VHH binders against Rho GTPase-activating protein gacA (gacA). Designs and how they scored, part 19

Target 1, 338 residues: Rho GTPase-activating protein gacA (gacA), of Dictyostelium discoideum (Social amoeba) (q54y72)
Amino acid sequence: MGSSSSKSSSSVTVASSIDYKAKPTIDELGTSNYSGGLEVSKNLLDFNLGEKPCPLKSVVQDQFTISNSSKTKLKFHFEPLQPKEFQLSFSPTSGSLDKGKSKTIKVKLMVNQKINTNHKVVLRVEGGASHFLTVKIRCETGVFGVDPNTLEHVEDEGFRVPYILALMKRSLIDNGGLQQEGIFRLAGEQTEIKRLKEAMNRNDFTSSTDINTVASLIKIWYRELPTPILNSIPTEKIFYSTDIDECVQSAKNLPEPQKSLLDWLMHLLLMVSSFSDVNKMTAQNLAIVVAPNLYDVSSSNPMEGLVLSQKCVQFLHNVLSHKVAVHKRESVAYEVLS
Short names: E, the ipSAE of ESMFold2; O, the ipSAE of OpenDDE; V2, 0.75 times the mean of E and O plus 0.25 times the DockQ between their complexes.

## First folded at step 5 (VHH)

Design k3 (framework vhh_brivekimig_d4; at its last look DockQ between E and O 0.13; V2 from the best seeds 0.00; counts 0 for: pae E 19.1 > 2, unsure alone 61.2 < 65, placed apart)
Fold by OpenDDE, look of step 6:
Structure k3 (fold): chain B 338 residues (1-338), chain A 124 residues (1-124)
Amino acid sequence: as target 1 above (338 residues)
Amino acid sequence: EVQLVESGGGVVQPGGSLRLSCAASGFTFSSYWMSWVRQAPGKGPEWVSSIYGSGGSTLYADSVKGRFTISRDNSKNTLYLQMNSLRPEDTALYYCAKGYSRLYSDSGEPFDYSSQGTLVTVSS
């Protein structure tokens, strides 16, 4: 009676060592697992009628569909918005959605004051991932929030850009902005921002001594573009922003006018960073404060949005760092050749 | 083609003054930073001063601050450097340059400066 001791070879499933060197794909970031199971048919609510400004004091309506792809009933609600400039309502504002069911959400917008904005709305899902919606409002036919190609352009240090950018840059530099500690980081006064923005929209701006406000307005100008300039770069390219060469190449491959707009901005930031000993604004610091204005994260997953935002900062930092490095090399080369 | 032609150099006694000029052509002068750079015998190039396109913003090296004044006339496409209280250490070939220059010399484009320069000699 030979007791054949069946050696149960416990196959130690060697936990596949997460190759930390592997560039995670956006897909690998488990966006699938964080999809709280709610799908949104559109994440951009554009109330503009083509090239016409959004009407004031009139109700404009839109709609989109939410779908539950999860295994359970989901509860959702829209976070209340109380801007002064407009009223936005969702119907229903909250509710439940059974598994596999869809619901149409009606949206009403009434703009009380002329505003150009991309306003973020949060759709909360209980026990799931929140969604972000962008509400695009364009009420003003000024220099903000309009197609850059429709604006008067000038040559500014070799870049063809809207005249308003050149004016703001001039104002910033003429008033000591390059040497100002915390430039682009420090916020301008909201009232002054509004006042100057209005003046600019009326072509009644020449200069301002409030350099932080001017710097803020530069960021705002980029942010209020109909399409942020970096959204022209494939998301994958932004996501893999750890490779400087790839970032630089992606920046070079931008279409017009995005390329010129980015190049102009990079040149300005390069100048600012050259005074980092005084203004404390390194390439990294500048990327942190400027990058969020260049990219609209249209992610339905807040975590993904956060990651993309960080990658956008890294992307801009890489591009700017490369410019700094090139500039330094060129400077040394000139010293050697002279 | 970018052309920069310097003039106004010469021999001056310590404490004296000179005014340099640079005639610029081949680009939209008012849209660019302009700079003065100098190179002393046996030394590398040294940034001296820069002025923004509008003329409102000016920058100076510490070595010349309070003594030199950079200015421009955009209507004449001309850059100027008023040099006062000249010192022997100011002796150099002075170059006009297109572009922003300070510690990192250029703000992103190649620093285009003339090949000729104008010689300033400060001697007793």
Scores: ipSAE 0.030, ipTM 0.547, lowest interface PAE 4.1, mean pLDDT 83
Fold by ESMFold2-Fast, scan of step 5:
Structure k3 (fold): chain B 338 residues (1-338), chain A 124 residues (1-124)
Amino acid sequence: as target 1 above (338 residues)
Amino acid sequence: EVQLVESGGGVVQPGGSLRLSCAASGFTFSSYWMSWVRQAPGKGPEWVSSIYGSGGSTLYADSVKGRFTISRDNSKNTLYLQMNSLRPEDTALYYCAKGYSRLYSDSGEPFDYSSQGTLVTVSS
């Protein structure tokens, strides 16, 4: 943390607006970072973490120093410009720097959606030349909150899915998840969820004995998709389909990649429900805890959102119950007449 | 075409041991649960054991726990069942099956298993 001569030292996010407070002039664009009396210790803020790309939904940090080599007090501020894909903050965001003094600027980055970019940030100096900083963001191996088509796919029990889903399922099953009471209902601890999620985004995950954390991460993976699975089904179909066959048909009519992602998930949940005598997780219980991760209601009407939430649970329950019925219909006693 | 060929059955005395093998072809063996299912004379099919694709998870029917061991060699596309402390009640045709469920395949259909099976007879 750097200190500031402002009345109240606060960390302020530059990433609050998509608009520049002021546009760079031709003169400003033609200046070097060492013109005009304010000096910066580096022009590139590289959040590539060396060989490891930026993690998604996790804060990464860097810092640099500004120095006043002029004969007068200088005032500075960072111009806000932020795309939807990430949040970038400088601390302090603005201030004054006495002659011959230096301040450390702490930079925090949170990438919300997979992006590779060299983002330009303008450091404005009152009465002096502006400085242009490059923020290098590379989030190429992040697996949460990204378009699933950009991820490496593997074959898992006849499904072609992102590799991370197969790894999480393997971890869950290898560590006794199918027999774990309350699986998918009991949450993992937040600190462990964050740690494993960051490891997965860095391609640094193989397995974990923490069953509840891995189950939570499977739910989070679906929740953080750019387009939630059930949002790909027309709202009318979710609202008005009361028949199991209609729900099953709607699921089969999903576009890729949503169809394969839903079908793989239903297969996993079917396996879980087949052990409900041990794990206590019936198709109904699984629908209740999983469905909220498969849709996002961005409606201006709160009542519509509540009804959609209820209907999505029922939709998932119908699809799962159909799969359970298909598996059980031949386990009914077969009687031979003599 | 999925093909499953069982072998290793025979006649043994109570307390004896047998090792069954199943040679699998026509699918990505390491990507699927594999199971053993048996059918005793005059009885319906009974699920015996299942093993996850990685080999890292195994499941057993209560009747065989502690006596039978399921295993797989993914490099050879082969499933095994080591049967120890055999009892007369273990007498059955034993079938290799592709699938994760106790009695059903990954697709929700009944287990896809060899029509031949391998006969295990435990008698004095």
Scores: ipSAE 0.411, ipTM 0.752, lowest interface PAE 3.0, mean pLDDT 80
Fold by ESMFold2, look of step 6:
Structure k3 (fold): chain B 338 residues (1-338), chain A 124 residues (1-124)
Amino acid sequence: as target 1 above (338 residues)
Amino acid sequence: EVQLVESGGGVVQPGGSLRLSCAASGFTFSSYWMSWVRQAPGKGPEWVSSIYGSGGSTLYADSVKGRFTISRDNSKNTLYLQMNSLRPEDTALYYCAKGYSRLYSDSGEPFDYSSQGTLVTVSS
């Protein structure tokens, strides 16, 4: 019998206290007609937040119209909701509606915790049939638009990067992407980009034969970073990027994880450019099509935004061209025979 | 340890044929691009052809398209180059390499030339 210093952690109960005991029969598709009670303009409120970082504690909105097609005044109210995972409000929450009148209901949603659900809301109608609304909430962490430090990492060619990047690179290489004419320049089909991006966010991706779609998604991955890579470099260093050595030094001085992410990308682009006689993607061509994905221009001055965009292309071209030149020098120094 | 051993070189008349072989060991052969690279007298190395996986993905330099055929036998860990319609300008020391270009392996490292090559001489 010794002293016990161990204490077990208690579980935290998260429970919805929504009362549905007076719930009427559910109709999966709205069947309201002209001669019934209250009519609603839509039964689905779709808050699909899952293709972006989950905007926790941010208000998103929708609206719909209720109409009284009956012969009498109708009173309505939305049954109260108190889930901890999100806050949902209707304005007005209750009221009355005279014969033949309509009213707009504003809907506000704030997600407090990451959640992916279809939530049922009851609109009670005194003097008519009650309605069910479905509030679809998709707000969970995927691999796009999230802090890279929250993702699973692997070692890829001496770089520690999110696993999804290594998967996309392997998919490109395994399917002949380095030899694909116009890789990174030619866009993937929009429908396929959306399909594969969704699969990646669900961890359902291993490979695709669609080279241009995967290349597009690598660019989109960088573009959707919470802090784009080049935004972590002092703006003055970008604006005055005529000195190749200074550009290279600025890239080396990036904080992690931005430094590793840029270095990995530059290595991939070096590999692509080494096949430029086949794929037609020189260092300059690659900088032009890739650099726009590495910065966010937030300026009300269109001229400043245009200049910054051009300077970011120049900056990236300088960094990539330096890597190409160093590689060529080192390759020439190798003896092919002993 | 990666080891690549070329064979099948020799002297041949213009218009003739040769078949080069490369025996590979020390890595999972079927998982990598394999390439042929050649170096003519007094010239730098020139990429000739590459092949990947059981899918039959092949690439050829313009100078050899239609005359050379790259192949592999993953059960024997062996890479081949069938060289037909040979020309004097094909005279070179031929190397096999692990990787998809003369500059980089699949892992992004420089080509691994761990061999002496095999000499092909095309002379009238």
Scores: ipSAE 0.000, ipTM 0.119, lowest interface PAE 19.1, mean pLDDT 76
ESMFold2 (binder alone), look of step 6: mean pLDDT 76; pTM 0.773

Design k4 (framework vhh_brivekimig_d4)
Fold by ESMFold2-Fast, scan of step 5:
Structure k4 (fold): chain B 338 residues (1-338), chain A 125 residues (1-125)
Amino acid sequence: as target 1 above (338 residues)
Amino acid sequence: EVQLVESGGGVVQPGGSLRLSCAASGFTFSSFYMSWVRQAPGKGPEWVSSISYSGSDTLYADSVKGRFTISRDNSKNTLYLQMNSLRPEDTALYYCARGYGRSWLDSSGKYFDYSSQGTLVTVSS
């Protein structure tokens, strides 16, 4: 959920707050200018309008006023909520309001899990119509360093991947990245990397002509995954795999989402290596600059860690070389079908 | 599920022009590089042109550079090839292909995963 359309992930517990009788029937009171009852100053509690995302693990507050325009005392209460993603409270939670009087209701929200939703709350009134309040929560906090399964996915050239990867690839290719000498080897400027990364985390990125910065951000995205791709392969298989077939089989045995993420990346690197005559980035050169972003060697014994780093480069080179060989084989097959 | 349907082929005199169209369905068209490939009678496939996702990056074979223009309309899921100054040597079946590359015969690692059935272009007096 990143934009303006949302609905609650209604569980059985949350759904119990919905009351069919809360939608009043149109009668003589509905067709007249008579409005005796409990009135609310707001029906939307917008803790963030998009310019300032709701912080995690921190209390944010809003308020609204209820007023009794009827000729009698009214009793009110908010229906209880049990969402797991956030805590929401109203103060006072219930009470009585004398005729012609108003009261301020303070609302506190603390979000514990990233969520974008328009949560419905019911304010019950004895002797009056119930009110439906919408609590708008937007925690658009980023696409880097998060579980990829929490991100919106799109189909990109036969791969189902997080939307941000498809955007970065499109930006890279559309701005001539495949023909750029030293692509993925030459780093972007640190200030530009930070600026674009923050824009991506705000869903504020569409394209950039800064090819080296976008290529750097693709590598950083993989590096900042909670579990680096190659760490999902047993260390002994990385360390002792010496031929292409062993490496390819290990890649094929990856669980999702790691398998799709690796396959998508290999396809991008295949495209890059196909222009090595211009960009000077062979499969081996790409393996050298990309592999360090796919494995965390800091968790290894220092002596084994150096060797393991070299083995990760060899592993990636073997997988990429296999894709090159498969393409050559398929191209020959198409030639003989002429 | 993936379909590429071509149209616009025909007979044209040397120096003439033709515009080929390729209607795509069954996939997110705007997420793919698209290409044109041709095959002359008795010869293997020859890559003609490729276009990036947005259309900002285009590539052409030396044999057609300056004469052919590849373009796309992502709102209509359609790929185009505008062919000008046609020569008898341009006579071939023209295929719309999904993917990035210069040639199906290119050993550098490029590939196309789907192609249309082809539309015939004949350049003759």
Scores: ipSAE 0.000, ipTM 0.224, lowest interface PAE 13.5, mean pLDDT 76

Design k5 (framework vhh_brivekimig_d4)
Fold by ESMFold2-Fast, scan of step 5:
Structure k5 (fold): chain B 338 residues (1-338), chain A 123 residues (1-123)
Amino acid sequence: as target 1 above (338 residues)
Amino acid sequence: EVQLVESGGGVVQPGGSLRLSCAASGFTFSRYYMSWVRQAPGKGPEWVSSIYGSGGSTLYADSVKGRFTISRDNSKNTLYLQMNSLRPEDTALYYCATGYSRLWDSGTLFDYSSQGTLVTVSS
């Protein structure tokens, strides 16, 4: 249900920098049982709201409401916090609520050192069950889910792209990824994907992971962009571009940095497809597994969303097929062998 | 067996020039990307430059762009690095490697490289 922490016991003070895994059901419930009881209006305090990194040495604020739905007066307090990397305060820090009353808790955060973490805060209730709140902090040190213009760029294959992409491609190729059956189709193990993603967000570029984990992280990197690549193309161009030439022209008209990001990705997928006799990943297969990471369909009509998803696969397949047709398979195949 | 032998290093004054060579054997040289990687004393390896098998495309690290030129002679199985306007921070062991432009992990790619050629830029 929850994470298997075994180092802290009954007198634990909440730790300031614990990254942990919890089941979605437990997080959705707020990890607490109500003792007829104190209720909280939300269990996630997201200081990365609107995909903006939490600023260093500046105060950011959020709030939530606590309510007493029990038949008696309840006393509450937040466990003492002594984080080194950030300062977190709750106002009020403690108090009491009469039956049927509510109180707004103001939360202030100031980050002293750049950090990415999901910090757990404990709200204690006298004679009742505790509540666990998640404080999500992301401070411009990450490489996933950030504006690509804020990242260090390098020239790779003639395109200027974030350094992390070149590193992931290097790792994939050096470890035999182009010859791996099902590459980009087979997912890496979820625990390893999470571990390596968080390590990369801390600028820890160690290898020692399976090829499918790296391929999954390349897809996740594109998926987590603030604006997915194909969302930079007008929806009508995606929906109504039916031939290869129209799709290629739309891709060429992308603004930077989206154009370089797409062109770099297409070149990587071209390399993969050049080994399709071994890896079984044709241009069509790659379009199917990669396109969903390049477009976000926000629609109240599920059928419209399904059609747009299908059109995005078709669009990517057309662009990639054009690239395959203009490049010699032998030229790509020999670039990575040695 | 792939063999790579670097040469052409030496001691040079700031602003000077050196030309490095890498003699390759044991593989079809003209069909592979070739790269130069350097390691300064007490520091990790840094990718410098790469060149496509045909010689038609080149890539450079920002720190050397406009000063260094990578080239190859496929008839001689030899890779070159022309280094101009040398700076003290260019002091390093320079290695020739097969493959792509970025070194992901020094243990994965660099441990099987040759002994390199030493470049010292000092007054």
Scores: ipSAE 0.000, ipTM 0.138, lowest interface PAE 15.2, mean pLDDT 74

Design m1 (framework vhh_rezetamig_d1)
Fold by ESMFold2-Fast, scan of step 5:
Parts: structure tokens; C-alpha cells; sequence
Structure m1 (fold): chain B 338 residues (1-338), chain A 125 residues (1-125)
């Protein structure tokens, strides 16, 4: 929980000017921290603590301290800013600071329109060098089609994955998805997929009884990744890995976050296939319906794309079949030991 | 609802040209982002991609069939066609016309999101 109660401020002003100034040199930054200038406790105001996006039309708060380590009284003020996408206020906006004294500056941000920016703020010091502050803003841009490392992660089944994946999986399991005939094969209705996708992008999703829509959205989430999972495997290894062990080794060699994303998905599909007697979704059936969402065939040669699509199905089937075999062996071992 | 229907002769003599037409209803061949193509299935074998044409007019053919195949569109009739020259008994197959989307793959694991019912073509004297 990073939210502290905000006290009312008598000196709150709205940012009213655009700052186009280049980053200060190391010499300028060093000079501003010596006797004769103000010291700041931090120069980055990051409103995305824990990779959480800034909410729209809600106030978020941060703070930092300014200190006068000089031999005389210093006067300071923040240059006004007028961006249309957000409101940024400093309290106090200006003031005087006696030698050896410190003040806490409270910062409030409200984002009115979707924006991702590293906004520059200038703290002017009369009798000292100016300070340049960076305000990092990443608003509620959604959870689909974004770099997964920008999303809040949770621990699920031993892997650190984006929170939205854990929510979608919980929704499937809690609503009987593992026993649903044709899960991942039967598509959700298109208007419901769009509605629920938009809710997820607004962080307004907890659960849905519409199993097929949630399963479709898991597939869409993987399909819309900036770099699809299997595109991170060298094409020759997809083409020429013919046995299960070669495919499994290629999967194990994936970089993060692709490795954890694939491993988490394989564990979910393993759970689904363990109920194949009821849901009719074998490892082969799951590979057929899921693999097309893990590879982008944006090749100028459609023949290569067609062959790659078929090879991706075979690759995913081999990886999933290995997980099924391991799970069966572990289950037998557990029964013998139990 | 989009529907594709193949039409053409069920019997073609060796060395002649196989000509098939696909009639599209419930959608337009000139729709952006789509490609329109032909696939076939010889008796007892898997599906083989023949070729396709994009809404832009660009054509792509299976390299093994490249010198014998031509795919064309007739937007005024909402149809596209296949010509396969110098046929042999190995060209005996069920022929399907199909639509695909270049960056969207559907749940069947197939690169084509719609296909016709298929038409059997026998190459025999």
C-alpha cells in the first residue's frame, strides 16, 4: 500500500508551462549539491511504484525533501507547467529556507488523458544552481499489447507473472472452466470479448462466469504481446527440433519474461488436459488452438508463415506432452509414497 | 455470414489445365487485410497449400507448383479462380477455396479462417 493521507495545502498550484530543457550535465548537478545550493532527497518522482500504472482521474501523491546546506538563506520556486494531459502540483510551490533547515515538498498528480512520459520540472534557486527533476508518468494504458515488464506481477505456481494472467486463470478455475467442454477451442462472443478486454484494460476485472470469453482473452493476451513467445526462439530451432527433448530444451533457454510466461501457460494447459475426459481438450487439441497465438507470422513470404505456423503447433504439442508425462510420473510417485 | 463455394469440372484429362472458381457471398473480395487462396487434399494425404492472392493483387504460390499455377480475382463477380496447367494423376484431390487474414490465426490452427466445402477433381484419361 503506498497511499498516505494527504493533508490540505495552502500553497498548491497547478503546473502551467512546458519544460523543453536538456538534461543538466554532471558538473551542473554536482555544483547544485555543494555549499551555496539546495540539496534534494531525490531527483526522480516515480508515480509507477511497483510497476502499477497511474490511474485516470485520481490523485496520486509522492514527496521529497529539500535541504539548505549552504551558509546563507536560499529562495526557491518550481517553474509552472501547463500540460493538458495531467495536473501536477507542488506544495509549497515556492518559499525561503534558512541555512541548515529542510522542508518536505508534497507532490500531487492527476492524469486526465492517457499519457506515458518522463516530464522535466525545474526547481529554481535564487543564489544557487537550479535542480532538474524527472516526473515519470505511465497512466492506465491497459494490460493488452504492452511490455509485460511494465505490469504488476504476482507469484503464481512458482512463477512471477503479470497480475492479469493470475486473475484470468482464477476466473476460469473458479467458474468450472477446467470441466468445460471445448475450453480454449470454443470462442467467446465478439462483443463480450471486446467489453471484457476493455474492462481488463481499465483494471475493472475480477471474475466472469463467461468461461469461453475469459479463455479467448488469455489467448488474445499472448497474441498481442509486443514480442510473441515463440518469436523469441530461433526459427531454425522451431523448424528442426523434431523430438520432445529438443523442444523442451529450447523452451528452457527462453529469456525472461518469455520463459515464465510460457511455463505458466503450460501449467494452465496441463491442468486443462488433466480433465480431457470431461472437457475433450487433449494436449494435441490445446496445442492446435493455443499455438497460433504464440507466434507472429509477419513474413513477406506466406509459404514460410504457413510452415512456421504448423511447426509452432508441433513445438507446443511436444512441450505440453512432456509436461503431461512428467505430471503422470509425479502422480504415480506420490501415490506410492502416500 | 461469409460463404465460399467451389465450382468447376470434376474430371480433367492429363496434360490439360484445371480451372476452378470460388464464389464468395456474405463478404467482399476487395476487403482490406484479407487474402484468398486455394488448398487441396489428395486422397489419404494431408492438406497442401497451392497459393493465394491478397486484396492488393499480390500473388504467392507454393514453390513446388509455381510454374503451373495462376490465381486471379474478378471483383465485379466477387469471385477468384485457380488455373493449374499440365495436370497429372498426382493432382487428383479435393480442392478448397479459402480466406485468410495476414496477422490473425483462428482457433482451428489453420492459416485460413474460412474455407469452402471442397470439390473433388479427378485427373484421368
Amino acid sequence: as target 1 above (338 residues)
Amino acid sequence: QLQLQESGPGLVKPSETLSLTCTVSGGSISSGGYYWGWIRQPPGKGLEWIGHIYYSGSTYYNPSLENRVTISVDTSKNQFSLKLSSVTAADTAVYYCARGYSRLWYDSGEPFDYRGQGTLVTVSS
Scores: ipSAE 0.000, ipTM 0.086, lowest interface PAE 23.1, mean pLDDT 77

Design m3 (framework vhh_rezetamig_d1)
Fold by ESMFold2-Fast, scan of step 5:
Structure m3 (fold): chain B 338 residues (1-338), chain A 125 residues (1-125)
Amino acid sequence: as target 1 above (338 residues)
Amino acid sequence: QLQLQESGPGLVKPSETLSLTCTVSGGSISSGSYYWGWIRQPPGKGLEWIGHIYYSGSTYYNPSLENRVTISVDTSKNQFSLKLSSVTAADTAVYYCARHYSRLWSDSGKAFDIRGQGTLVTVSS
């Protein structure tokens, strides 16, 4: 129990996957590699250097070197693929490289629409293996899909959490959200979710009377974490933990910040369930609608994904049930002491 | 500064209902993160938990007292109250109102982090 992730970075605009067999280091991604006699000086073209967002409608540039370490002349070309959100060009786009010679490739990027992505580019070598380059583009520096460690933390009634969580919770409470029938189950309108999410990313959010949109955004915030809360627990522990004590032990072994983020969320859900007579959201109902936002299953097998989703619901329900039981047991302790 | 203050009669006759009010200042009962409760200490004995309430009206009572105890909340006055029916001499104690919280990882036993100064209630004819 207790593990660290070797994952270096991921984009929230592409499906994230965790392959426990593959553990690439930053060095392996940023150092020279070899493909079919052609060597490349770097595999990662990072246009988000020093946490600086990619500008819109402006050209940014990078470069790398290709080298022919083989005994024959090699021909190369970059496969054409131009998505609508940005323009990416290589100069030269194709050519030939004599034995022992090197050539500088200039790369130009212009982003037309805000996007966060890790775009794969294929370099083809005639008669050799293809080479893959990753182009990293980040235009948003907001509060969604970022490392929570980079966000300002505030005191929220005994919890120290990212400020945006405290604001969203306050918005829910002040607008009667805890008493709202179907809270966390009923979704906000997609257009309003997008509008408020963008406002939050610009630090232009204080409160909203749209209860279901704010509740949806709390779920989205957890879903878009670079490492979802339950992905920090080994899959076997989620799959095979059946009773409350086993689930709680797994949760207690969470690293920070996931451990504190889960504690704050469980307390919010305890508050919601205390109004279940009016809002109809029991601990079980909350586990059903919240758990899918705490675990990312990137398996291409739909059956495996469905089973893990069901197990994550059971896991969250067991952890939330434990929180309710701890609250009751702490209260009863005074009867034994008196 | 968050402060809790008990108020109510210091003398109650046997078989009558004990009624106490707790006034909260420097913070809101309806903030949503805390429960609000009552604890008592009979002369020469340990602390006994009576119960606590969430501002929704959800209550948790000591099973030994639950048939006689009602805790209620008035968010407009920022107050919560205790009613204990059918009192006897055994209900003579110092009564405290307190703020209650719980944590998922709490093995520390700190369920009440702020309490009032206490008010003595004597049950006598």
Scores: ipSAE 0.013, ipTM 0.492, lowest interface PAE 7.6, mean pLDDT 79

Design m4 (framework vhh_rezetamig_d1)
Fold by ESMFold2-Fast, scan of step 5:
Structure m4 (fold): chain B 338 residues (1-338), chain A 125 residues (1-125)
Amino acid sequence: as target 1 above (338 residues)
Amino acid sequence: QLQLQESGPGLVKPSETLSLTCTVSGGSISSGDYYWGWIRQPPGKGLEWIGHIYHSGSTYYNPSLENRVTISVDTSKNQFSLKLSSVTAADTAVYYCARGYSRLFEDSGKPFDYRGQGTLVTVSS
């Protein structure tokens, strides 16, 4: 009859515990998917099949088969654990498998909070070795290439910006980046860029002494935006705005979040240019190395692409030059009691 | 109404460090929209910008003074401070603390919009 606790709890949620995950042995991991006759059709449940991130607050489903190739009846159960970030259920959660029989296990996942994790689930077998299943959950591409409105925002010098931008800026300033000759011009080493980018996407970044890598990652972050900053300005305004006032007005007319992201970036570049005697990065030099990361255009005519590239550099130079001029006027005005 | 008040010693010996504090009333230093700075006026000369700080702790210094200047902020006391090391008679001035507004698209061309009354610092043995 159905009076057993295992039948009553067949839909119970299973989750990883911190204690269990803290001290698995290599022997447990090395032999965990071999038993005295219980076989699993797969030990990795990848909810990112087709490279799609897991949706939030929506049920996704997978399945696998368990088979008893032994000469005896085997009993199994999934160990019940419950994390905060997601709900995971196995159906059935427990049961008995006669010799030579197979059973399909239905797996349901609902993610409540953004998380990237390889979650371990224990399948216990009476009279056999335990199996460790890996549930792979990725909700996002991290902080690069995502809609900035989906990221946590923080207050930074009058701006409300994605937290990763404030962390990268603080890392640059704290490690002497403003004094670094060729900052934003000199690239970080490619393997280190990849390593730190991956750490940032895992929310495993606070600071780095590698100034050129962090500066490169700020440029990459802007380059990988779903809508690059300058693509939000009509092409005619980029092509035909010849003076500072026209460029500044076009920047002021940007929609959010592009307007705030550009304004924050201009303040960072103002800081860099204020140390140009040491770092050699003038407003013009910064426009040359930063502007290519703020637009994405395709043209069947290579000459049109070159002209647009040059116009984007000039546009950024004009906007940055305006900010530099305002800052210099503030300094001079106080010298003469204006 | 916003008020800024300088405090610190009126006399400093040559080679020592000048230390001044600005106390802010009627407004919060923890507002990220503003920067907070120091300017001075030597006797018979114009105003000279020393440096400024944002709520974040980011600092900008006059290049002629940068090796001697440290500006810091204490948000718990609603204060910010200036330290100027290795002072000489040339550092004798009235010192003012001041506030400015930081957003690019809100910049009206006005520099600091508020300043304190000033405090006279004399560098003398």
Scores: ipSAE 0.000, ipTM 0.282, lowest interface PAE 10.4, mean pLDDT 77

